# Ledger of designs, part 2: VH-VL binders against UPF0128 protein PH1314

Target 1, 225 residues: UPF0128 protein PH1314, of Pyrococcus horikoshii (o59052)
Amino acid sequence: MIKMLEGYYIIENPGVVPAERRFRMKDLKAWGYDLHLGTIEGERAYFISKTGERHEGETYIFKGKEYHVSRTQKEIPENARLLARIIIERGNPYLEVWLEEEDVKFPLTKEDPRIILKRIWEKEKLNQLLKHVRAVGLTTDFYKDNVFTQGIPLPYEEYPPKVRRVLREVKDIHRDLTGFGRFVFQYFGEVDKMHNYRLYWTLPTLHLFDIDIANEVDKVLGMLD
Key: E = the ipSAE of ESMFold2; O = the ipSAE of ESMFold2 at other seeds; V2 = 0.75 times the mean of E and O plus 0.25 times the DockQ between their complexes.

## First folded at step 1 (VH-VL)

Design lu07 (framework fv_lutikizumab; at its last look DockQ between E and O 0.47; V2 from the best seeds 0.00; counts 0 for: pae O 15.2 > 2)
Fold by ESMFold2 at other seeds, look of step 2:
Structure lu07 (fold): chain C 225 residues (1-225), chain A 120 residues (1-120), chain B 107 residues (1-107)
Amino acid sequence: as target 1 above (225 residues)
Amino acid sequence: EVQLVESGGGVVQPGRSLRLSCSASGFTFSSYGMSWVRQAPGKGLEWVAYISHSGSTIYYPDSVKGRFTISRDNSKNTLFLQMDSLRPEDTGVYFCARHYDILTGYFDYWGQGTPVTVSS
Amino acid sequence: DIQMTQSPSSLSASVGDRVTITCRASQDISNFLTWYQQTPGKAPKLLIYDASNLETGVPSRFSGSGSGTDYTFTISSLQPEDIATYYCQQYDNFPLTFGQGTKLQIT
């Protein structure tokens, strides 16, 4: 949905923040993990380790339990789904990740989403996300202030085509997401080849664990630089 | 289906005026920017006026600025081009064209065109 | 203003031939480029948008490519109904500008 206020351009994708989301092996790899099949205390299980930390055939003790790696997976098994959700416990957000094989759940990790997001964004050189993130919870807020010349906000009819291109990209991202998104934009004009603008972008945190979405958001945040 | 129908073309002497209309149907007219594009006999296409979906933003090239006035009536789904101080070089077929959406500057639908001849 | 230089201005080809038309912008237009087909006596028709994306209902023998200032339009196998004049148009900045056109004829 596009809402026009004098001096503002607002793009909203109506819906709710998703409770859980399916992910791909490439997302898990971008988060910095390997997926293993093996045993925990002699019982068949899936589990993760940091990339390169554990190897096929290895037996190790972690938090008082014996792990044995039978196979490091190259892909998510065809009868399984990689799932995650954001939960709030004692005022703190956590990313819970598990593999669901048929109707059996194998917990993989529970970690502060900010730690994992920072790791992804640093590894993938998503510098706009790193620079402009302001809050991470069930949603993640970005704020970018690129105003160097004081002026009044312009109506969208005065936006140059390059700026309208940015708004089209945001609309496309919101169309491709299921659920919620909100983008608020002010444009003040171009002075000395510098675009003067502010933006606020709120997206479900869970979507930012999809590496393709993270790349698209980072690209859009930098399009006018 | 989207339809754009131009009217108001004709033969006129230099220095006189014409008013073109474009009737729109099959889409929400008030959601789209609109343009007029002309084509002189045997020549290429030339964009001559743009008006935003609300009517608040208007652009012209230098060739017609000050002589042409684009306007719209969203309640009647109609686009207008008032052409004053007409010159022989304004002769051509005038098309109304719809912008793909409010954010883009290319045209996904065109009318059939209305001919304008400026001659003595 | 952004100048669009289209070449060739005309060409003749046989049915089945591969046809290539080029369009050069006076500055980087970041793929904000369309190609139109205009058959004689008719309005232009959108074929390609964003330099390379085929409009719905346009035959797959039409394609576009390029980036920056240099863009190319191709008909992979010319058909009799493709007799037309073809135009590129940039929409990166106002004023919106077209190439001068390429008149395509069949031998």
Scores: ipSAE 0.005, ipTM 0.457, lowest interface PAE 14.2, mean pLDDT 88
Fold by ESMFold2, look of step 2:
Structure lu07 (fold): chain C 225 residues (1-225), chain A 120 residues (1-120), chain B 107 residues (1-107)
Amino acid sequence: as target 1 above (225 residues)
Amino acid sequence: EVQLVESGGGVVQPGRSLRLSCSASGFTFSSYGMSWVRQAPGKGLEWVAYISHSGSTIYYPDSVKGRFTISRDNSKNTLFLQMDSLRPEDTGVYFCARHYDILTGYFDYWGQGTPVTVSS
Amino acid sequence: DIQMTQSPSSLSASVGDRVTITCRASQDISNFLTWYQQTPGKAPKLLIYDASNLETGVPSRFSGSGSGTDYTFTISSLQPEDIATYYCQQYDNFPLTFGQGTKLQIT
């Protein structure tokens, strides 16, 4: 899915950003949460707390309601799904997360996705994501400018094998991991053993909450360093 | 309001030349790629030239390559098409068209066209 | 070069009918396809881009679908003002190419 105008190399997978997405326990842990089964005001419920903050057998008050932790879950229950979506309220994005056990929904959190993404990226040391993120909404934009030379962008036929490898990795991420993406790339050559390039990368925000996808994107962003 | 106004069309004999102009207003002309698209009488649309926003990238189809030259003057908000060695098959209405942005190949605004007739 | 084959070349239908026009590319164009409307004596007007996305201000009765090499343009309920010629255009690669057009008339 490659198109070139005015010295840009473009990799697009034109699709739809999904409204909601299923996640695994490892993702919830990467977000910095424990999942608990217990009671809220005496009624059976699932709920979260920050990792290590609450323990089995504990009773506590949160936002005027009494919580009791019966068990801290090690896995998402087999008859349940961990789900999340991005919503926009008054121009601000929110990540809504819930557990659906059969037909019952247990709301877990509603938070600014930028706070959770920053927490994930800092904890996992995803430094390319931290350094190059520019906007977070329904999609997340990255911008990297590593151009130190004066010149015209090179045509694809002059790209070194390693640069072509980066483009292939981006195409694979769009196809296999995110289903949607737009990567805009210019390559100016290697000067003083440094690749000179500029890129913009737009990806669906929900997919960046999958820790394996976040790791792969971070790796690819750093491949030419 | 985006406006594209073509001029310079007319009736010419085969083998002669014409120079078309397209005056742009209502947008930052130097930020957009531009194309010429023609339509023979009673026929469909044919793309005939592309020039990037800076003028550094230019494309033509084989039907006009070597005979037509697209150019632009960003200081005057003007697009040009120099048509040399004109043939009767070049007869048609010539439209100036703006690309949606510097990265895409479809047209969001069109002029009303200027007629060109190549006939003895 | 990518050849665009549009079908039918002309079509007559009644007000309220569902109208379908097809466009076939000679190779996979990855949804890089637009549909234009041209009323007699006027310049073309963009209706649909990226195969299925409606341009701002275009009535919702117009839609597009398809993938790969086969694309479809639909008017869900034909109106008198829809009398025009319709063109598909690919923008996957240069040269940019159009279908030959479909002239739509109302019975």
Scores: ipSAE 0.000, ipTM 0.447, lowest interface PAE 14.5, mean pLDDT 88
Fold by ESMFold2-Fast, scan of step 1:
Structure lu07 (fold): chain C 225 residues (1-225), chain A 120 residues (1-120), chain B 107 residues (1-107)
Amino acid sequence: as target 1 above (225 residues)
Amino acid sequence: EVQLVESGGGVVQPGRSLRLSCSASGFTFSSYGMSWVRQAPGKGLEWVAYISHSGSTIYYPDSVKGRFTISRDNSKNTLFLQMDSLRPEDTGVYFCARHYDILTGYFDYWGQGTPVTVSS
Amino acid sequence: DIQMTQSPSSLSASVGDRVTITCRASQDISNFLTWYQQTPGKAPKLLIYDASNLETGVPSRFSGSGSGTDYTFTISSLQPEDIATYYCQQYDNFPLTFGQGTKLQIT
């Protein structure tokens, strides 16, 4: 579903969305970072770097472990650690990466990015969006009773007018909350269970989950101790 | 800079065919939905065809359905409109236009237009 | 189909005047309405989207308002370069439809 990188989520299975709204590298670049899929030591890995950043090498993240490959070295340093952080600067969110030595603290890492996400999550505009979602009768990917259910996704143009209205409003609400300028991906829950759902913001998609599963997602994201 | 340039217009007799082209530059063409909009002499704007960024979703108004075919070639940054069984009422200037994004139906950039005259 | 009706079809005003054009939809379009400016011989230019949002680079004298089925476009202080035909367009549903246009002349 979602891969966690030191408290962050990356979409694991982009195939659950319509082709027209699939996870695309160019969308990530618009927010100042690159995400790639590949392998490290024969295992699946997520590769991430800040677009335009001057590095002496490439940065890799795998199942929460951090690696950095220096331009002058083809091996991951034994004591190197890379942490990923979501930063919202001047309205434009981006994923910033650091390389941490075991005996060195990060500069200016005072505020936990998960706390920033929680503040965004708690804003009134998310409740407005949820009210609109309840009104449109849409079903899509969601968690219910600890079971993942995949809805039937459609290209934007094939949704009924009221659903397309919600999709456009989500773009504007998301822009107001995070400053993205545009909303790229979203998931909606079943109308009959909307009272029990929450909206999640993830790198940089929105997901609608059953409240119980949403609480588990919050714990994984590090928003609930 | 974003540019859209139409071509292929001309004078043609009723019942004949024309194919219009629109060459796009200055943006990632494959990321945007595109439309054709026409304007008859001295009249207002009329939407005539839509195609999604991937080419999988296409819409027409009843006035041209079955006669016009919109298509695109993302590798060549080109939009097309094949117009068959042309009628005098199809006369006008034909504009290609870019949709703001895949979630909106309004136009942020337009071409200069290419004239089409259907007369005997 | 959603029908868009503009009024007036034409109007004349003097430089410095406040000009208002209206657009009415045959059904609720939830603010999914744009305003375009077209000078003779040229393509239309986007001025306002989502009923009230000013496009980047468009002078602040232009504004839009309204909701539901009734929308207005205003030029607070008419300038010579504003002579043009103005169109509203709904994008709540396909087929996309335009108003018939309002021709603005400066005396």
Scores: ipSAE 0.000, ipTM 0.435, lowest interface PAE 13.9, mean pLDDT 61
ESMFold2 (binder alone), look of step 2: mean pLDDT 94; pTM 0.951
ESMFold2, look of step 5: ipSAE 0.000; ipTM 0.459
ESMFold2 (binder alone), look of step 5: mean pLDDT 94; pTM 0.950
ESMFold2 at other seeds, look of step 5: ipSAE 0.000; ipTM 0.459

Design lu08 (framework fv_lutikizumab; at its last look DockQ between E and O 0.02; V2 from the best seeds 0.00; counts 0 for: pae O 16.6 > 2, placed apart)
Fold by ESMFold2 at other seeds, look of step 2:
Structure lu08 (fold): chain C 225 residues (1-225), chain A 122 residues (1-122), chain B 107 residues (1-107)
Amino acid sequence: as target 1 above (225 residues)
Amino acid sequence: EVQLVESGGGVVQPGRSLRLSCSASGFTFSDYYMSWVRQAPGKGLEWVAYISGRGSTIYYPDSVKGRFTISRDNSKNTLFLQMDSLRPEDTGVYFCARERGYSYGSEYFDLWGQGTPVTVSS
Amino acid sequence: DIQMTQSPSSLSASVGDRVTITCRASQSISNYLTWYQQTPGKAPKLLIYAASSLQSGVPSRFSGSGSGTDYTFTISSLQPEDIATYYCQQSYSIPWTFGQGTKLQIT
């Protein structure tokens, strides 16, 4: 783990970016979807629709197929798992989502993660994530420049207690929530009750689809504002 | 009557911009994923943009990514293609197309407009 | 990128003949294969989707078959109105790609 490199404080967790992840109903709802059990062209299936768009008992046409909603799920079924992964196809990231019911897989969606993340962050008012995201792939990069009076970066020994607390929160996120991350930080001091700092933060994109993790990252990004 | 009608094509110089429109009628526009497909003179078909029914999912091939922007206004039943930094290679007839299928990833295009010609030349 | 190769690129046949066009994908596409007809100066028209499903209103002389990487489009008895260019298309993965087309003429 690198703590200091000429003018920088670096927090790394060199773990692994996960290939796939289990999610909860609250996450699917935050992404903007309802989960239904019913039929597609008369065959039993699980499928999604935009939140509030379709209701129990409804029959509708989507992409030329007839859907019938038998039940709108309140929870992920006890015998099922909601799963997703990030895949890269021709340099473009996609979030693939499916429900696995007793080893039978029901594809739900495959979409650009950037569009879904922006939608989540707008709806949940995660303004730090919205303002500071720079790139989305298997990992997501954030850059924040909160420098109003620039000087020589301070060493860690000169960091105020609140700044040291931010660094601890980042370490805890990497350890407890994401298992991987890189956080690069410069601190220039507090002038007129404003902290002057610059940061880069790289995290696994798949974990940012967990609304609780997204909230924690947003909170930490804003702690010194 | 179920139909798609394109407009906005024309003759432009390389490096310029053009905005295409596609008006939909006779069906619930917001329920359908839409694409733009082009055909160079005397050549085959090439898909160039895709947008989901709500506009939340958008894709482009590498040949136009960063230069073309697909969008839709569901209140006006209209699909758009903003084409920036046009090249001679972008010359062709541009069709809007309605997708049918039941899962992510287009399955087939069951309704096409008549096309609007775009010529990029000096 | 999934490459779609049609054979032949051009074909002449007589009214009443059986016509066969093939489409080969560079990888398996799991029956996400569609056939279109395009008459000169007009938009493509959907004929067959999901490799073998005939679109509503399309004459029964048109059919499709195949699986994996190899797909076949057949006109059982060629009619004068079938003069057109025919395209296959995969929708298995982006970018969606078309075959180069098969131009069908009637002798």
Scores: ipSAE 0.000, ipTM 0.408, lowest interface PAE 13.8, mean pLDDT 87
Fold by ESMFold2, look of step 2:
Structure lu08 (fold): chain C 225 residues (1-225), chain A 122 residues (1-122), chain B 107 residues (1-107)
Amino acid sequence: as target 1 above (225 residues)
Amino acid sequence: EVQLVESGGGVVQPGRSLRLSCSASGFTFSDYYMSWVRQAPGKGLEWVAYISGRGSTIYYPDSVKGRFTISRDNSKNTLFLQMDSLRPEDTGVYFCARERGYSYGSEYFDLWGQGTPVTVSS
Amino acid sequence: DIQMTQSPSSLSASVGDRVTITCRASQSISNYLTWYQQTPGKAPKLLIYAASSLQSGVPSRFSGSGSGTDYTFTISSLQPEDIATYYCQQSYSIPWTFGQGTKLQIT
């Protein structure tokens, strides 16, 4: 799980990138949506709208179909699960979201995950995620380069406790929150009261739609600043 | 036998200096972070300094920063604490402690010396 | 700085009793918590690291548990040689800090 190779410190949990994940109402709200129960063309359905756009009792036309809102949900129904997955179609990633009530699936949205993630991160002030994201697909890559010194990276045995704490937090995120990840780290020492380090962090994109995980990753990315 | 032995404690007046030593034996001294931890009479433990195995990284809490200097001589298997501008609140037993150097999460002290008493009073 | 609040500050128990000591951090410390035993007049001795990992050579009657901000230390069956003061320590954030200690006495 932890490897040191040629001046790098590597923290890796080599599990499988998950295909789908359950989410909470808190996450759906952070994505910018309300969940409704009602009808689509007279058939009972769950569906979403942008937060605040549609209200209980409203009937409206969207993309040529008639929607009626019977109830705006405060929580995910007890007999249901909010689910999402990342799919790749013609080289492009999409977030598919649906509600599964018992054995019935209600599609909610299919959107570019990059657009939704940037919306979340801007709204929640997750500035480290915004600044350091480099690629989004089935996994999301972060890269941070805070090296201003001339030198060779230090071995782990010379890492100060604060730096070792960051590495422990990353290990804990991989173990407890994401189940998969790769963190590649170099530390060059503290010069002019600034930690000099370089990192590359690969995490499952789907987990970054959990707002609590996103917050924790953002916090850890900034711990040495 | 794996051990740490402190020396150099004593009774001094406020404003004076002391230099503590800690001799290590039975293990590869340069592989380990070392710390000083103190204990005032009848009180709890307070961490006061650490130094990395090669000496490249050093930290102090605000209570002693600027007055205490930790150092090591790996050729002599010896850790030092230079204590300047001593105050009555620096009174206590000073322990040398070894941090486990090769374990993830290694900021725990698995080996301690017997301690050396320091008294700062008129 | 992370404050470590240890409870109780003192307790007395009989041989064979189950003893529990708690340690609360002012913020989450992610299991970077260590327990030490200090016999009167002696240096501290490592018992438990990483919240729940028992140090080699430490009797199995000692255990630790907890997460986040709340941690516990347990002696399953108190023995006469367990008379000591017990300290928790966080290693999450500099400066490393200790709890105030729990003085354990046997009746």
Scores: ipSAE 0.000, ipTM 0.464, lowest interface PAE 16.9, mean pLDDT 88
Fold by ESMFold2-Fast, scan of step 1:
Structure lu08 (fold): chain C 225 residues (1-225), chain A 122 residues (1-122), chain B 107 residues (1-107)
Amino acid sequence: as target 1 above (225 residues)
Amino acid sequence: EVQLVESGGGVVQPGRSLRLSCSASGFTFSDYYMSWVRQAPGKGLEWVAYISGRGSTIYYPDSVKGRFTISRDNSKNTLFLQMDSLRPEDTGVYFCARERGYSYGSEYFDLWGQGTPVTVSS
Amino acid sequence: DIQMTQSPSSLSASVGDRVTITCRASQSISNYLTWYQQTPGKAPKLLIYAASSLQSGVPSRFSGSGSGTDYTFTISSLQPEDIATYYCQQSYSIPWTFGQGTKLQIT
């Protein structure tokens, strides 16, 4: 079952390693929540938060570890659906001049990112994707040059209002999560009746994919069953 | 209506230069990778250059590298190909083409100009 | 560079025939293959992308299949307007490369 609640975050698979040293509680409280659990690495987290709302902290116990959270609901309506997913990689962001893998050398910023991403598709690894996007200096505007059959990037003002709203929300999440380490943010909400999109935000790159392309990416990254 | 219109072709002697232009209309030009593709008389298609929407990513095959320069002026919706040190084997029809991607960069050309002829002969 | 080889170089067929053109890459291109139609005197037209995806507005009699290094393009029932030269193109790696073309004629 996919679960979603307005103003809450949800953990569906809580088998994770705590990453407390990678975040500051001050940053999490900027949203009006005590979200210690949101920095747990190596697992998927379902995140939806209403900014500006203040809540009391609470404690969630998993495998003998204490996590301080707020707005955690143990019972979620049967008809709830997934809105967003955040996958957090451990450690603060680190930029390398060269990213080397056993079978692939990632070139510096002078090679076409589309060709390099085809190479990482052959490895089907999230870690390689994250290392690659940072090594080649991909910017927030990378998606403009990586066009897809149904999801050609447009100037900001030409996007439907729902897409512009999601782009603004993703930018805020990017800013807030940048200090916590590398991550992939996926948004599953409806964007447009004619077009379904999914956003991926890897540091420093924003990707806007048509839903069919996003499903293919999720398979390659091992995110889908 | 979306379209691409090339101009600037002609007849030149070996070693001279030509600059081709491609005027885009009906779509947001700056959002697309653009390419030049040529075709020699009676021969097949050969890709000669591409440039990203922002102009930051540019590539050439070895056959034209160092002699041809692709550029764009997004304020004028225009793509250019500066061809220096022209050779007889550069003779052909030059097409401006818009690139699209699928499955993360399965690049293909979904919109083509009419082509402009270039003849390099003494 | 990835070399693309088409077979046959030319083909004659009758209206209503099934026509198959093949394209072979010198290395695996993971379905990053596109098919174009070029009518004499005109620019090429996109037919199929990603080896098997039909471009909107293109008749369903056109199809593509294949994987790895070997790909096929099929016209299930040839029509007079299908007289053209057909090209495959790979976008797996730079430079983008095209096959030499297959000229289709009606007898």
Scores: ipSAE 0.000, ipTM 0.441, lowest interface PAE 11.4, mean pLDDT 61
ESMFold2 (binder alone), look of step 2: mean pLDDT 92; pTM 0.939
ESMFold2, look of step 5: ipSAE 0.000; ipTM 0.462
ESMFold2 (binder alone), look of step 5: mean pLDDT 92; pTM 0.940
ESMFold2 at other seeds, look of step 5: ipSAE 0.000; ipTM 0.442

Design lu09 (framework fv_lutikizumab)
Fold by ESMFold2-Fast, scan of step 1:
Structure lu09 (fold): chain C 225 residues (1-225), chain A 124 residues (1-124), chain B 107 residues (1-107)
Amino acid sequence: as target 1 above (225 residues)
Amino acid sequence: EVQLVESGGGVVQPGRSLRLSCSASGFTFSSYSMSWVRQAPGKGLEWVAYISSSGSYIYYPDSVKGRFTISRDNSKNTLFLQMDSLRPEDTGVYFCARDKGLYGSGSYYEFDYWGQGTPVTVSS
Amino acid sequence: DIQMTQSPSSLSASVGDRVTITCRASQGIRNDLTWYQQTPGKAPKLLIYAASSLQSGVPSRFSGSGSGTDYTFTISSLQPEDIATYYCLQHNSYPLTFGQGTKLQIT
């Protein structure tokens, strides 16, 4: 259930959000954002504050339902803007989210996602965004079957030795949004040369999925809260 | 407020030892990797040692490897640098620095907070 | 080891000038580059991280750009308080290495 919130963000320039920075609906809630079904009058969606005031917001239609992007009670920096849209990849819904800070100018399309995560960490208190870092499962074929997911972690002893050493360090850190992102890119130095792979950003970890395996993506999404 | 305060610097003879301390406050010390950076008089910055948040990963440049030992006590929010077999070229101001990126194993060493520095002079 | 070379080693400029400092790595460093400002007698201060990201609280007149082996740090309009030595640092591989520094003076 998507809950009504006391604020909202305008979705600006939805085409600027890269696929590799997609967030699922559950992840926005972890960030203090929720999607909710709005009331549409004419062509605009409205959310109603607890004081009864109407606020305009952007509406997206997915599978016959209307979703309104809203902010939660958590404060977002005045110079940050939420850019978001709902996209469908292989039948799976994703919310692409970009937090933009006007005092920082980058080519959004070509910016390393780890830089985005560092900007979020810097501008918002780490303890408001991050949960405890969790282990992720790896496959044995790093070119064809390399799937990372927080939903199906392996027991520590079943990870490859290199991954076990990294996980031991991760286990010592209660919260770190950016560290695992760096590890994933360094471990898969060839990921940028692979076809049909996208990185999806979920708090508190980074996920790598093969977008050509729709059934596996659906399964993974179903396992996450 | 985040603070890093170094101590333990001084004047020592070549071949002797010195132990530096860095007391951290205003943040969860056990969640951050730390480094030591030095600066010789009138010269530039030189990275000296790194330790991960857990203490499991430790790295040194060849110039100090085998002579310097970085360690931490997370229960006391304190970082240490044990310097053995000191040489005149080890003379400088030693800074304690916090890594803004909490995890990287050589990847994101972005030093967002620094101590005031403690002077070390190795002279005969 | 990756060698970091800054240019120029020193420069003089006037208030309001656009100042550019470059940092060249002996091999590709994948934007693993930070820029620091050090005023005499003080600890360094982080200005730019990940080659082009502005640190919180740092004035917007400071910027960074570049990729591969060649990186640039720019002050769009020099202010008197910007008089300092500026350092780049690569953290793509161990050992971490700083550039030799660029001393900025006002004329």
Scores: ipSAE 0.000, ipTM 0.416, lowest interface PAE 17.7, mean pLDDT 60

